# VH-VL binders against Uncharacterized protein At4g17700: the designs that were tried, part 4

Target 1, 164 residues: Uncharacterized protein At4g17700, of Arabidopsis thaliana (Mouse-ear cress) (o23610)
Amino acid sequence: MEEYEFLVRVREAGGFDIEHLMDTKPSSCVIGCREFDNNDDYNAHIVLFARMGIHKYNMIQGTNLQLSCVEKYNYRSPRVYSAFYITLIAKDPDACNSLVTFQTRVVEEGFNMTKLSCNIARPKPGPQENAALPRHSVDLEPVDVFYKGSLPEWPPEDAFNDNI
Key: E = the ipSAE of ESMFold2; O = the ipSAE of OpenDDE; V2 = 0.75 times the mean of E and O plus 0.25 times the DockQ between their complexes.

## First folded at step 1 (VH-VL)

Design c05 (framework fv_concizumab)
Fold by ESMFold2-Fast, scan of step 1:
Structure c05 (fold): chain C 164 residues (1-164), chain A 120 residues (1-120), chain B 112 residues (1-112)
Amino acid sequence: as target 1 above (164 residues)
Amino acid sequence: EVQLVESGGGLVKPGGSLRLSCAASGFTFSSYSMSWVRQTPEKRLEWVATISSDSSYIYFPDSVQGRFTISRDNAKNSLYLQMNSLRAEDTAVYYCARDWGYSEYYFDYWGQGTTVTVSS
Amino acid sequence: DIVMTQTPLSLSVTPGQPASISCKSSQSLLHSDGKTYLNWYLQKPGQSPQLLIYEVSNRFSGVPDRFSGSGSGTDFTLKISRVEAEDVGVYYCMQSYDLPLTFGGGTKVEIK
């Protein structure tokens, strides 16, 4: 029951800024918060996922954001999947190299982590805006399908679709 | 009081389709991952499908992959299982079950079940 | 897939006597997080399954203390210290260590 209440509070807070909830976390919940540094065990994964989120956003919005650094990430890693809520700083060369706080959620599905999904990729919402997650994917793409095969037709049909 | 009520079962011929529904009440449905578990006429329990609270991940065993689709409508507190290309081996009582957390540990509550019979 | 094997297939118990059910997995259910993902369910006649014990030895809410789970690695036991009429049914073990989730074949408990 306590795990249920905690997970509801995490959902209501949107997943990216949950540090204020961690002192009430039940021991049964595999959820953690980490500030990023080069000695982190997940360093390579987190950097790749951060770049994936920026890439997806750039494709859809027609922007050229570049990864500056990873600020922090929250993770939820039961044995069946791993979900990463990454907060990063991106540089916008089209706006005098201004810095943008950016958020992306990446899920590795299954015990072999053969499926990846990136369904949240956005600049961090402002103070007057809802920080809740915009939507969630029903299906996760297999990693081998995502990175293999012939090059996609450009522009991909869904690359400029705001509904994705 | 947690309640799960399944419906949509029936008799269908091989190759046919059925859509099962599960109506949830007594808890915040949108906070839990949900699963379908079936029980064969021989009384063996077999996990069929899992969907996360936000539909961001979905899992099936190989035996139903590509034939079954799991979905949910959190606004209606409802879980669904679309079953296509049904086989005699799919004959079972189908239960919906709530996972503790997000399908991490165990099935803490089960519905009453709905019977699916696939025969010619 | 992880195979779960239960013994015995069935047992008849005199009321008030103990009962013991064995569950064996084809590989260790101990995860690197320190938890062992083995659960027990009871299905009473004409009813849906209900959770009895999770993570080897933790009784679910409302489960009487006459039920106890033990074991480690691949070998697990469910014990009922004093069987009562209401304990009649089929007991199933289940591993939630790896996908696909798999159940034991069940052990039917009857009163003599």
Scores: ipSAE 0.006, ipTM 0.527, lowest interface PAE 10.0, mean pLDDT 79

Design c06 (framework fv_concizumab; at its last look DockQ between E and O 0.15; V2 from the best seeds 0.00; counts 0 for: pae E 10.3 > 2, placed apart)
Fold by ESMFold2-Fast, scan of step 1:
Structure c06 (fold): chain C 164 residues (1-164), chain A 121 residues (1-121), chain B 112 residues (1-112)
Amino acid sequence: as target 1 above (164 residues)
Amino acid sequence: EVQLVESGGGLVKPGGSLRLSCAASGFTFSSYAMSWVRQTPEKRLEWVATISYSGSYTYFPDSVQGRFTISRDNAKNSLYLQMNSLRAEDTAVYYCARDEYDFWSGPFDYWGQGTTVTVSS
Amino acid sequence: DIVMTQTPLSLSVTPGQPASISCKSSQSLLHSDGDTYLNWYLQKPGQSPQLLIYEVSNRFSGVPDRFSGSGSGTDFTLKISRVEAEDVGVYYCMQSTQLPLTFGGGTKVEIK
């Protein structure tokens, strides 16, 4: 029952900012909250997912945001899917290179974990913005298509070694 | 409160087709994978189909693969099951069920009331 | 496919007495992530199935303390410490460790 109550609170908080809930996390929950680090086992994938979220947001909104660094991520990894809630800093060249806190949720699903989808990609809501459901529901191409992309540089090979 | 309401069941002849619908309310439909589960006249429960929350990925058991298709319309909070080449063994009550992908560890946490499909000459 | 076998097929229980239902899988339900995805459902007469227990031992929201799940590997048990009239129905175990998802045959619980 404590696990159920914890997971409900995580969901109500939106999944991205849950540090205040971690002190009450039951040991049975398969949920992690991590600050980004070069030596993290998920480093390469998290950077890739961050870039995917920014790319989809740019395509839909007509913006040109660029990844500056990854701040933190939370993950949930039961069964044959893994959900990543990534908070990152993006640079907006169309607004004098101002920095934007950005949030993206990426899910790996399927038995081989080669299918990816992104259903949240947005600037973090500011103090004046009312909490609202994500408006962006865009499915990304499978991982192998993403890696093969028509542009040789997207994503760049060094995307797997970033610690920006 | 989470609610799932199925419709579209009925009597159909072998080889016929039928489309089931499920109307969802009380939760963010686009954040959850959805499934169809059927219950035979003998009361056996059988998983029929699952669709990812985006609608891009679908999964079926061998018994219905190639005959059934599952789809969703997130803007309308609706789930569908298109059943083709129906057989007598497809006779069952068909339930719409929510399968969780967001911080919840269990599948099928909520079920609809079911809609009856009878395949008979 | 993983085959799920439930015993007994039916139980007649005196009110207030305990009941125990067994569920066996044809292969281990331990997932590579370290968790075991064995769930229990109750279908009351004339109603849809409802979730009771998820991941072996976790009670779903609103489920009374008298219900408990246990087990590991291929052997699982659902226990009701004191059976009440409202507990009548058919109980099903279900594995979600591996596709295709599979259910047990059900155990009918009746009051004597």
Scores: ipSAE 0.016, ipTM 0.530, lowest interface PAE 6.6, mean pLDDT 78
Fold by ESMFold2, look of step 2:
Structure c06 (fold): chain C 164 residues (1-164), chain A 121 residues (1-121), chain B 112 residues (1-112)
Amino acid sequence: as target 1 above (164 residues)
Amino acid sequence: EVQLVESGGGLVKPGGSLRLSCAASGFTFSSYAMSWVRQTPEKRLEWVATISYSGSYTYFPDSVQGRFTISRDNAKNSLYLQMNSLRAEDTAVYYCARDEYDFWSGPFDYWGQGTTVTVSS
Amino acid sequence: DIVMTQTPLSLSVTPGQPASISCKSSQSLLHSDGDTYLNWYLQKPGQSPQLLIYEVSNRFSGVPDRFSGSGSGTDFTLKISRVEAEDVGVYYCMQSTQLPLTFGGGTKVEIK
């Protein structure tokens, strides 16, 4: 399969759940795909991006979800644009600490993470009765104004080694 | 399919100005960062400028900072380089280069044919 | 600025024989995100540069598998397992780990 056709299929699948496509991945296609377990250290940028997606959702929905762990992410890092499709587990303290699988897409525009935008931040969708999703979903709104020009302080180094 | 066509090069005296243009086709222009890269007469490659896909961020090396500006018009699929206070050292072939698509590619994955700028008295 | 040094400056290769080009950076190209952004380009005679390899070892679309890249930290290598007539030109390495983006001085490959 040509790399162009493979990437079209990845885009049509939404970028988060592409495991079913990986057996057709051309050898010329370099995709960052990382799955985590409880013993893995996280890359510092992925934790930041996961928290930014959760924060956007919390602001819009009036919730207080907290990052529990990152399950996986898919990316290709071409430097000027870097898009990350992150699947994570969030905890909702206001719902008896229930866990929810959550998805966020973060795009880094420019160098040194100068501008970040988050255009998908949502609980993972389940099966739908109808084919259409409401256009009022938070996953359709960019967040770049919220994150423009400033990055949060990096977590302490030990936070990445002891987060599980 | 991807085409980048530069124009606007020419002979200019030191201290003069030129505006280079790059017409893009065969891809969704507004989804990519764009760059200018120049090649000196000695065949060395030098990065000149980068502009983000939205135009919100621009980047330059010290050698051209304050003299060159980069801009884009996504409605016209066009990239521009305004070069002021030109010096003999700016003599080069100037290439328009596509930086990256929304999810996967590499830096400067497609280049135009180049336009020649000669700064001489 | 990160200085990129290529060796050799030129080489003449018998058709069908391997070739190897070295690129050395003045500091590590490992980015804070854990990836290394070392890229290779070929400029054939009379043409614009074209991307061959990105992120050290990944072949760009349409690049033959006789091209391979390797290395880490500050030391990188481009190999051509069997040089063909169409491989003639100047090869450049380029780092995109940090600004300013910088190229190596080039390695001219000729067929003898």
Scores: ipSAE 0.006, ipTM 0.542, lowest interface PAE 10.3, mean pLDDT 79
Fold by OpenDDE, look of step 2:
Formats: C-alpha cells, sequence, structure tokens
Structure c06 (fold): chain C 164 residues (1-164), chain A 121 residues (1-121), chain B 112 residues (1-112)
C-alpha cells in the first residue's frame, strides 16, 4: 500500500481506531498505535493530555467528567509537531458514575517551542453504552507535582496565539 | 474536490501594504496546516509563511519576518496574509498551499491558482 | 538555510525516452525522526505547481508510475522512465526537513 493511501485511510478513520490498518502500514509511514501502560514513564504526559481533553470538554459542556483510565493512543512521530490520538474512559459522576469512552486529540506544536493544542475532545461518536471496566486505572501519583490538582480554566482560543 | 482560491493581489508602491486571502473548500480546513508560497518573476519558488491548523503557531523566513503576518479563520475556511512594508523583491505570484493532513510545513499537496502582487514605484 | 541545487537547468527529451533530474542539498535532509523530507513538484505551463513525489520516493495520488524518486542524505534524483508530452514543465525539488523551507531552482523539461 502506498503511504498516501494509508494516510488517507487513517484520516478517514479519524486517527483513533486504526489498528485494523496497521498490518498494511508502509514502512515509511510514521504513525504508531500503543496500548497505554501505566508503568511506562514515557506515557506520563499522555495522562496529562488526556486530562487536558477532559477538562476542555467539561469547560465547554458544563460537565464534570473524570479520567478513569487511558486505553490507548495513537501518535505521529515528531517533525515540527507531535499529534496524539487518545482513547480513554471517563467517569461521569453526574450520571451515577457511568463510564463513557472519550476521544481527544492533542498536538504539540512548534520547532523549537512547544505549545499544546486540543482540537478534539468528545465522547466517542456512535452508540454510547457503558464502557467495560477500566484496564488501567489512572494513578495520579506518577504525575509531576506541578500538574497535580485541578486544571485552570480553559483559556480563550486566541490566548496562545503568537501573532505578535 | 479540494479548492484553494487566492485573492487580494494587485499593484502597490514600496512601503505599502496588501492583504491576501485564500478561500478553501472541499476539505476540513481546520485539520490542515496552511502555507503561502510565492513565485518570483524569475520563477523561483519561495516559502513565505506557514500557520498551524489551529492558528496558534506561525512560521516565517527571515526575508519576511516582521513584515508579514499569516492568519486564518477556520469558521470561514479562510487563510490570510497581511503584507506590510512591501519591497520590490516581494513581487511575485502568491500561492495558497495546503499541507498534508495533520502534517506541518509540507509537502504541499494542493495549490491555488495564485494571485499576483506587484511592488513598484 | 539549506540550499537546494538542481541539475540540469533544462532538459530536452525525445518522447518515450527516459529523463533524470538531480537535486542536491547543502546538508543532509535526514530528519531526527528518521525520515527524509524531500519533495518534488511539477509546474506545467500556465499552471500552479503540483506535488509529484514526497519524502524522496512516494508518489502522490494520481501520479503515474513512470515517475520515481530516489536518494538519501544530500543526493536525490527524480526519474521519468518514459517522457510524455504531458510531462513538459518545470520540476522543483523542495526540502521540508527544517525551516526555512527551501526549493531548488527548477529544471525545465521540454520535448524534442
Amino acid sequence: as target 1 above (164 residues)
Amino acid sequence: EVQLVESGGGLVKPGGSLRLSCAASGFTFSSYAMSWVRQTPEKRLEWVATISYSGSYTYFPDSVQGRFTISRDNAKNSLYLQMNSLRAEDTAVYYCARDEYDFWSGPFDYWGQGTTVTVSS
Amino acid sequence: DIVMTQTPLSLSVTPGQPASISCKSSQSLLHSDGDTYLNWYLQKPGQSPQLLIYEVSNRFSGVPDRFSGSGSGTDFTLKISRVEAEDVGVYYCMQSTQLPLTFGGGTKVEIK
């Protein structure tokens, strides 16, 4: 399969559920799928990104979803950016602690500077049923003390604009 | 079908200003980084500016840094290039170009037809 | 800045014959992520540039298989196995490995 065709299919799939495409992934195509591992220090930032997505959604929708676990994430290798397609389970305390599959896309932008953006933060589209029990509970202890606690209010869309 | 349509080109004096626009259609505009590339009268291609999908980050070469501003309105599927302090060497056909999906800074998979900017006294 | 140098400046080819264009960069285009971001564009007469090859050897959608790209590091080549009339135009290489993005000077391909 040509790389472009592969990328088109990844795009069509939304970038989140692409495991079925990976067997045909060209070697030149820089994209990976990972199951989340709480014991991997590399994944510490994924938890933060997951929380970012949930926080954004909560701010917009007026909900109080809480991160239960991260199931998986896809990523594109860094060039001038890094994009993460994170699938997580969120708990809704306002709905009897029901579990919902949540998707968020977080991008680290910049060559020399890093800025985080979250342009997708939503329950997974489609029929929403109670999600299975979390595979990996999110442990907040591994999170850097700097990131502990509640996230600040979501800034306006233009807050991080570098148009000086 | 992906379409990019530039507008706003014209004749301007040195030191003047001009604002270019690019209307995008046929794709999810907000998912792509966008760029401006110009072609000089000598047919040289020069990268002019890139803006991330969200508009949060912009890039310029030294040749236009501080004089040009790139911006976008994702709600209007529009890309803009504000050009200030124009110089004769800025004379070119300016193309709006799309980066690959979720890619940054090329390759440019689609180009508009271009709009001509002429800087002359 | 990475300087991109194309050779030859112009090429006149008999239809059905092969063509080869060279693009050399002043420094390696191998990115830290392991990929090499060298692209090829064709600008047909009176038209805008169009993408032919990306990342050295990948054909863009709709590009005929008579086009092929190869190379590594600082030396790259675009080949046309059998030149057709529709292949007339100016070919440009471009690096997107690092900023600023830079283009080659172009190679004009004509039919004899």
Scores: ipSAE 0.020, ipTM 0.646, lowest interface PAE 5.4, mean pLDDT 86
ESMFold2 (binder alone), look of step 2: mean pLDDT 93; pTM 0.955

Design c07 (framework fv_concizumab)
Fold by ESMFold2-Fast, scan of step 1:
Structure c07 (fold): chain C 164 residues (1-164), chain A 122 residues (1-122), chain B 112 residues (1-112)
Amino acid sequence: as target 1 above (164 residues)
Amino acid sequence: EVQLVESGGGLVKPGGSLRLSCAASGFTFSDYSMSWVRQTPEKRLEWVATISSSSSYIYFPDSVQGRFTISRDNAKNSLYLQMNSLRAEDTAVYYCARESYDILTGDYFDYWGQGTTVTVSS
Amino acid sequence: DIVMTQTPLSLSVTPGQPASISCKSSQSLLYSDGKTYLNWYLQKPGQSPQLLIYEVSNRDSGVPDRFSGSGSGTDFTLKISRVEAEDVGVYYCMQGIHLPYTFGGGTKVEIK
């Protein structure tokens, strides 16, 4: 399969559930798939990214989802820009700790991870819902920047957080 | 057949401006990140600029940041480099290069154009 | 910036003999996705640079099997098992892991 045709199919499948396409993946393609485990070189970063996605979703939806575990992730790494399509299990304490399959896409710009953005954060769409990424490219959704500048926001040096 | 053809080079005085163009054919231009790479008179290769397929991501090295602008017109299969405040050290052959297939910056340069010469001299 | 150092600066080879070019990076080119972002280009006299090998060891389409790339981390080698007249030119290594992309200084290969 030509690389362009493969990338079109990945985009149409939504980028998260692409195992059925991997048999046709060209060797030169920048997309990879990995199941999550404790020996993963990216373990700490993937967990961080998963939490960022849940946090974004909770902020915009008013929910309180919590990370249970990371199931798998697909990556797209065109050198100076990496995109991670993370599938995770979240628990919903507002619904008797029910489990929700959750999806987030986190973009890491540069090696230092000083610029991170999340433009997909959602419960996994059902079979009747549109799971496809935009037709024109895998990355057509607006990019949201979590941090402006090179550092996260920290409390002032004299912050009074000694009690709680 | 993949073809990249540069134009717009020439002789310019320090502080002047030039606009380089690259005409692409033989592939779906809108699927690829594109770059400019220059070769100095001493034959050193220097990456100059990269633009993603959608123009959403643009990168420059510090040496040209603020002076050069990269842009593309996918409908015309064309890549551009606007060079302002030119300096003697910008003298080089400028190559249009296609990055490996992706909408973001690519892994390597799989095709290069024939180059266009820019000479900055008084 | 990642500094790429090539040795030797030039190499004169008898036809049919092997040649070896070294490329060293100031920091590891292994990325968290498991790939190593080291590429090799060849510029033949009067021509534009052309891709020879990408991601350490993968030959570009049409590149003869007498060319091989190897290495890991910060130390990389390009080998030509039997140098031919058409292999004359300047060879450049390049890292693609971190902006700005940087190239080695080049190694000129000539026939004796």
Scores: ipSAE 0.006, ipTM 0.508, lowest interface PAE 9.4, mean pLDDT 78

Design c08 (framework fv_concizumab; at its last look DockQ between E and O 0.03; V2 from the best seeds 0.00; counts 0 for: pae O 6.9 > 2, placed apart)
Fold by ESMFold2, look of step 2:
Structure c08 (fold): chain C 164 residues (1-164), chain A 121 residues (1-121), chain B 112 residues (1-112)
Amino acid sequence: as target 1 above (164 residues)
Amino acid sequence: EVQLVESGGGLVKPGGSLRLSCAASGFTFSSYDMSWVRQTPEKRLEWVATISSGGSYTYFPDSVQGRFTISRDNAKNSLYLQMNSLRAEDTAVYYCARDLYEWGSYAFDIWGQGTTVTVSS
Amino acid sequence: DIVMTQTPLSLSVTPGQPASISCKSSQSLLHSDGKTYLNWYLQKPGQSPQLLIYEVSNRFSGVPDRFSGSGSGTDFTLKISRVEAEDVGVYYCMQDIQLPYTFGGGTKVEIK
């Protein structure tokens, strides 16, 4: 499969669920994919991005979802963006700690300055997402998180309330 | 067949405004970043705007920053360019283009046929 | 901004003969991922631009193998091994390593 056709298929699948495409990935195509088991350690930046997505959804929808674990993520660091497509499990304390599979897309932007934003934050849609693709994602203004190099430990949840 | 069709071009006086539209078909429009590229009468190609797939991020070169805005309606498979405070140097054929910026090196892999904007006294 | 300089501005080519177009960038187009972000477009008379070559040397789908791209760093070349009548038009190089995207000034190819 040519790289162009592979990347089009990844984009049309939405970036979150691409495992069915990976056995056709050309060797020239660099996409980072990670899946986590119960015993895996997370790096701090994925936890930060997962919490950002949940917090933004909670603020907009008036919910109280809490991060339970990260299931997987896919990423590519193109020239002016780095985008992370994160699938995670959230816990809903208001529904007897029921678990919901949740998707968030977090974008890091800028060669001179790093700007961090979340433009998809949603419960995972039903089983047929790519046939008649409904969109319930939250497309809101980015939140600014300035950093250089290593990410700091994340501040309390209210840090997502920036207007930019 | 993947297709992009521009409309809304015309003749306008300096300082005027114009709104361009681009209709997309044959692909999942909401999955792609989209751009506007213009071609001057001297046949120079210039990038003029990009909008992210969800519409939350927009980018412009300095030459149009503050005068142009880009928007999209994913439910209508449509891309828009609002051009304000038009100048003679904005005279060009305006193309919409599909942009896979995030996922690869195919920045402008699909182009429309273009719509002509003429800014003249 | 990255300035893209093309030479020549125009050329007339006898059918069946080779043609070569140069593109130079003001900065390296090599990314840390090991790829070089230089593309080539052809605009045939009366048409919109069409992608020919991406990432220096990869032919886009449907592009004949008489088109080839080469180069590295800041110096790039598009070659047409045997020019045909349908190859006439204006050729543009373009960098997509960073915003703003920038194009070369174009090279007009004609049949003599």
Scores: ipSAE 0.089, ipTM 0.644, lowest interface PAE 5.3, mean pLDDT 81
Fold by OpenDDE, look of step 2:
Structure c08 (fold): chain C 164 residues (1-164), chain A 121 residues (1-121), chain B 112 residues (1-112)
Amino acid sequence: as target 1 above (164 residues)
Amino acid sequence: EVQLVESGGGLVKPGGSLRLSCAASGFTFSSYDMSWVRQTPEKRLEWVATISSGGSYTYFPDSVQGRFTISRDNAKNSLYLQMNSLRAEDTAVYYCARDLYEWGSYAFDIWGQGTTVTVSS
Amino acid sequence: DIVMTQTPLSLSVTPGQPASISCKSSQSLLHSDGKTYLNWYLQKPGQSPQLLIYEVSNRFSGVPDRFSGSGSGTDFTLKISRVEAEDVGVYYCMQDIQLPYTFGGGTKVEIK
């Protein structure tokens, strides 16, 4: 019940802004909050996930948002999958390069964590104000050469079905 | 192949007890929350119990709270439902079900064939 | 408890024709996380329930594209664009936004 209640609160908070809940996190909950650090090689995949979210949104909405920086990400890793709640800043070239806070949830699944799905990709709900200058600019150099360039066409919705 | 197989159903008198079992195969059992769902003779579906992947947390509706217990043995890939103080209204087909593999979602993506429990005097 | 109400109770459809089932909840199934926790199940004759749709509109693995889910808040719809013989059974909606999880009463779909 304690774990469930905590997870409910995490969900109620949206999963993205849960720093205020972490002091009450049960030890059984495999969830964490991290500020993004460009110098951490571990975070290279977070950038890719962030781009995945932006790409999905752009494909659906017909926009051309561009990743500016990743602010933070939360994660939950209950064994066979990892869910990442990423908060990022995107530039809107169609709106004078205005900055918008963007949220995306990416899930990595499989025994080898080879399947990716994105089921949340949106500007942060609520009043959007021009964000301050990004703290951590996205550096594409740390990204594996394999992932450089434009993302491929977004697969059909069924391809992101987590039910395997 | 992912499969759930229930057993242990039968006829029991009111006030009696029964233990249901569910054998899981084809997936990492210990990674999933598991549930029991029953279907009444009137074909109503009712959630009965849920247990966390590690077994530390259990949840029940008021209708069975205090009478039913849910447990699991991850080493044996088995789920259990101990039913005490059975009532006529507990008569149903009992399904074990796997919770959907998404955080926050508790849809049931895999169901067993069910085992019938009849409570009658 | 959240009450789930399905309509109609039964539906007889000519093969190849569309079908529509309604599910209404006594309170909104939209959570603050932005997701709506409404699922659809099909129970074919002599079988256990099977998941069709989760979170309003996501088809479960193996579910044909003739099935679609829509809706928001408290009003939801399951549609079958072209009913086939294999689609016969009872359809249930379910909410999992809060405990206890609750199901609709079911809608029986038959072939004329």
Scores: ipSAE 0.019, ipTM 0.605, lowest interface PAE 6.9, mean pLDDT 86
Fold by ESMFold2-Fast, scan of step 1:
Structure c08 (fold): chain C 164 residues (1-164), chain A 121 residues (1-121), chain B 112 residues (1-112)
Amino acid sequence: as target 1 above (164 residues)
Amino acid sequence: EVQLVESGGGLVKPGGSLRLSCAASGFTFSSYDMSWVRQTPEKRLEWVATISSGGSYTYFPDSVQGRFTISRDNAKNSLYLQMNSLRAEDTAVYYCARDLYEWGSYAFDIWGQGTTVTVSS
Amino acid sequence: DIVMTQTPLSLSVTPGQPASISCKSSQSLLHSDGKTYLNWYLQKPGQSPQLLIYEVSNRFSGVPDRFSGSGSGTDFTLKISRVEAEDVGVYYCMQDIQLPYTFGGGTKVEIK
C-alpha cells in the first residue's frame, strides 16, 4: 500500500517538484529524477521537448519565451509510453529578458517517437497556487499536429540521428 | 469508503448503442487513470478502454477501436463508456477499474461491481 | 498482442494442501526498466476481481502471506501454501507491460 500512497502524492504534487517525496519512495516505483546533464542519454530529447513546450505555449498565449537552460526532469518510462516532466528556465524578451521557471510535460508513445504529446506547458505556479495540474493548464495536441505548419528553427534535421 | 459503482447496462439489439457510467467515491478521482474491463459469458477478462487522469489520453484494443469512446468528468467524479455499433461479442459484464497507468507499477487495484450488457435480438 | 496461457483450467484442493498455478506469456514481460510486469487477480464467487500480486512477486495490501508469486521472462507461477475456504475462486494472470492489457484464461480453485 506504500507504493499506492506514494504515487497518489506524486500526482497531487503535479509531478514536477517531487524531491521532498523521494525519501519515501518505495523501491518498487519506477520514477526517475534527474538534474539536467550534458552526459545524460536523453540530453538531445529533453532539449527538443523543452523547446516544443515553450513553442506551443508561445503560440497559444502570444508570448515569445526563449529557452535559457534545462534545470531538471522527472520521468516514468514503463510499458507503452514515457512521460517526461521537465523544469526549465526561459527568458522573456517582452519583460526585459526576465527569467521564468517553466514546466512542460511531454509523453513519448509508440515506436521511434511516432506519437509525441505535450499537454502541460506553463510558468511554474507560485507557492500560493496549486502545484497539481490546474484546471486552466495548457493542454496541447501531439507534436505531429502541432508542427504541421512552419517548422521551428532548431534542432537541425539531423540533430537526433547522428548515425545516419 | 473507496467505491466504484457502474450503471447503464441492459439489453440492446445488434447495431445499437449504450452509455455506461461509473461513479467514484472515497478517493481523489482526478489523480487516477481509469479503465473499463469486461468479462464475457465464458468468463474471459478483456481490457476495453483506458483514460488518463486528466482525460487527454485514451487507449483501446483493436476489437472496439472506432466503436467505443471513453470519457470522464472529474468535477463529477464520473467515468463513461459510450458504446456504438454493438455486436453479439460485446455481451459481457463491464467493470470500472482504477488504474495507475502513467505512474504506477500495476493496473486495476480497485474494481466496481459490474454492469451487464447483453447484445441480442 | 501478448498471449497469456494459464494451466490448469481447474484445481480441486483439500483444505490445508498447497495449490500451484502456471502462467506463460508469448513474449518476455521484462521491461528495460528492470521490472517484470505480471499481475495476479482473484475473483471470488459472486464478486469482482481483486488484485493479489503485482510485478511477479509483490503481495498487494491485505493479501495473506500464504500467497506467493514467482517467475521470470515468460514463465510465472502463483502458489498458495495452504489453501483455505476463502481462497475459492478463479485466478487470472495479466500482463501490463504493453497495451493492450491481456489476461490469462483463468484457473478455477475449488475445495474437495
Scores: ipSAE 0.016, ipTM 0.583, lowest interface PAE 5.9, mean pLDDT 79
ESMFold2 (binder alone), look of step 2: mean pLDDT 93; pTM 0.953

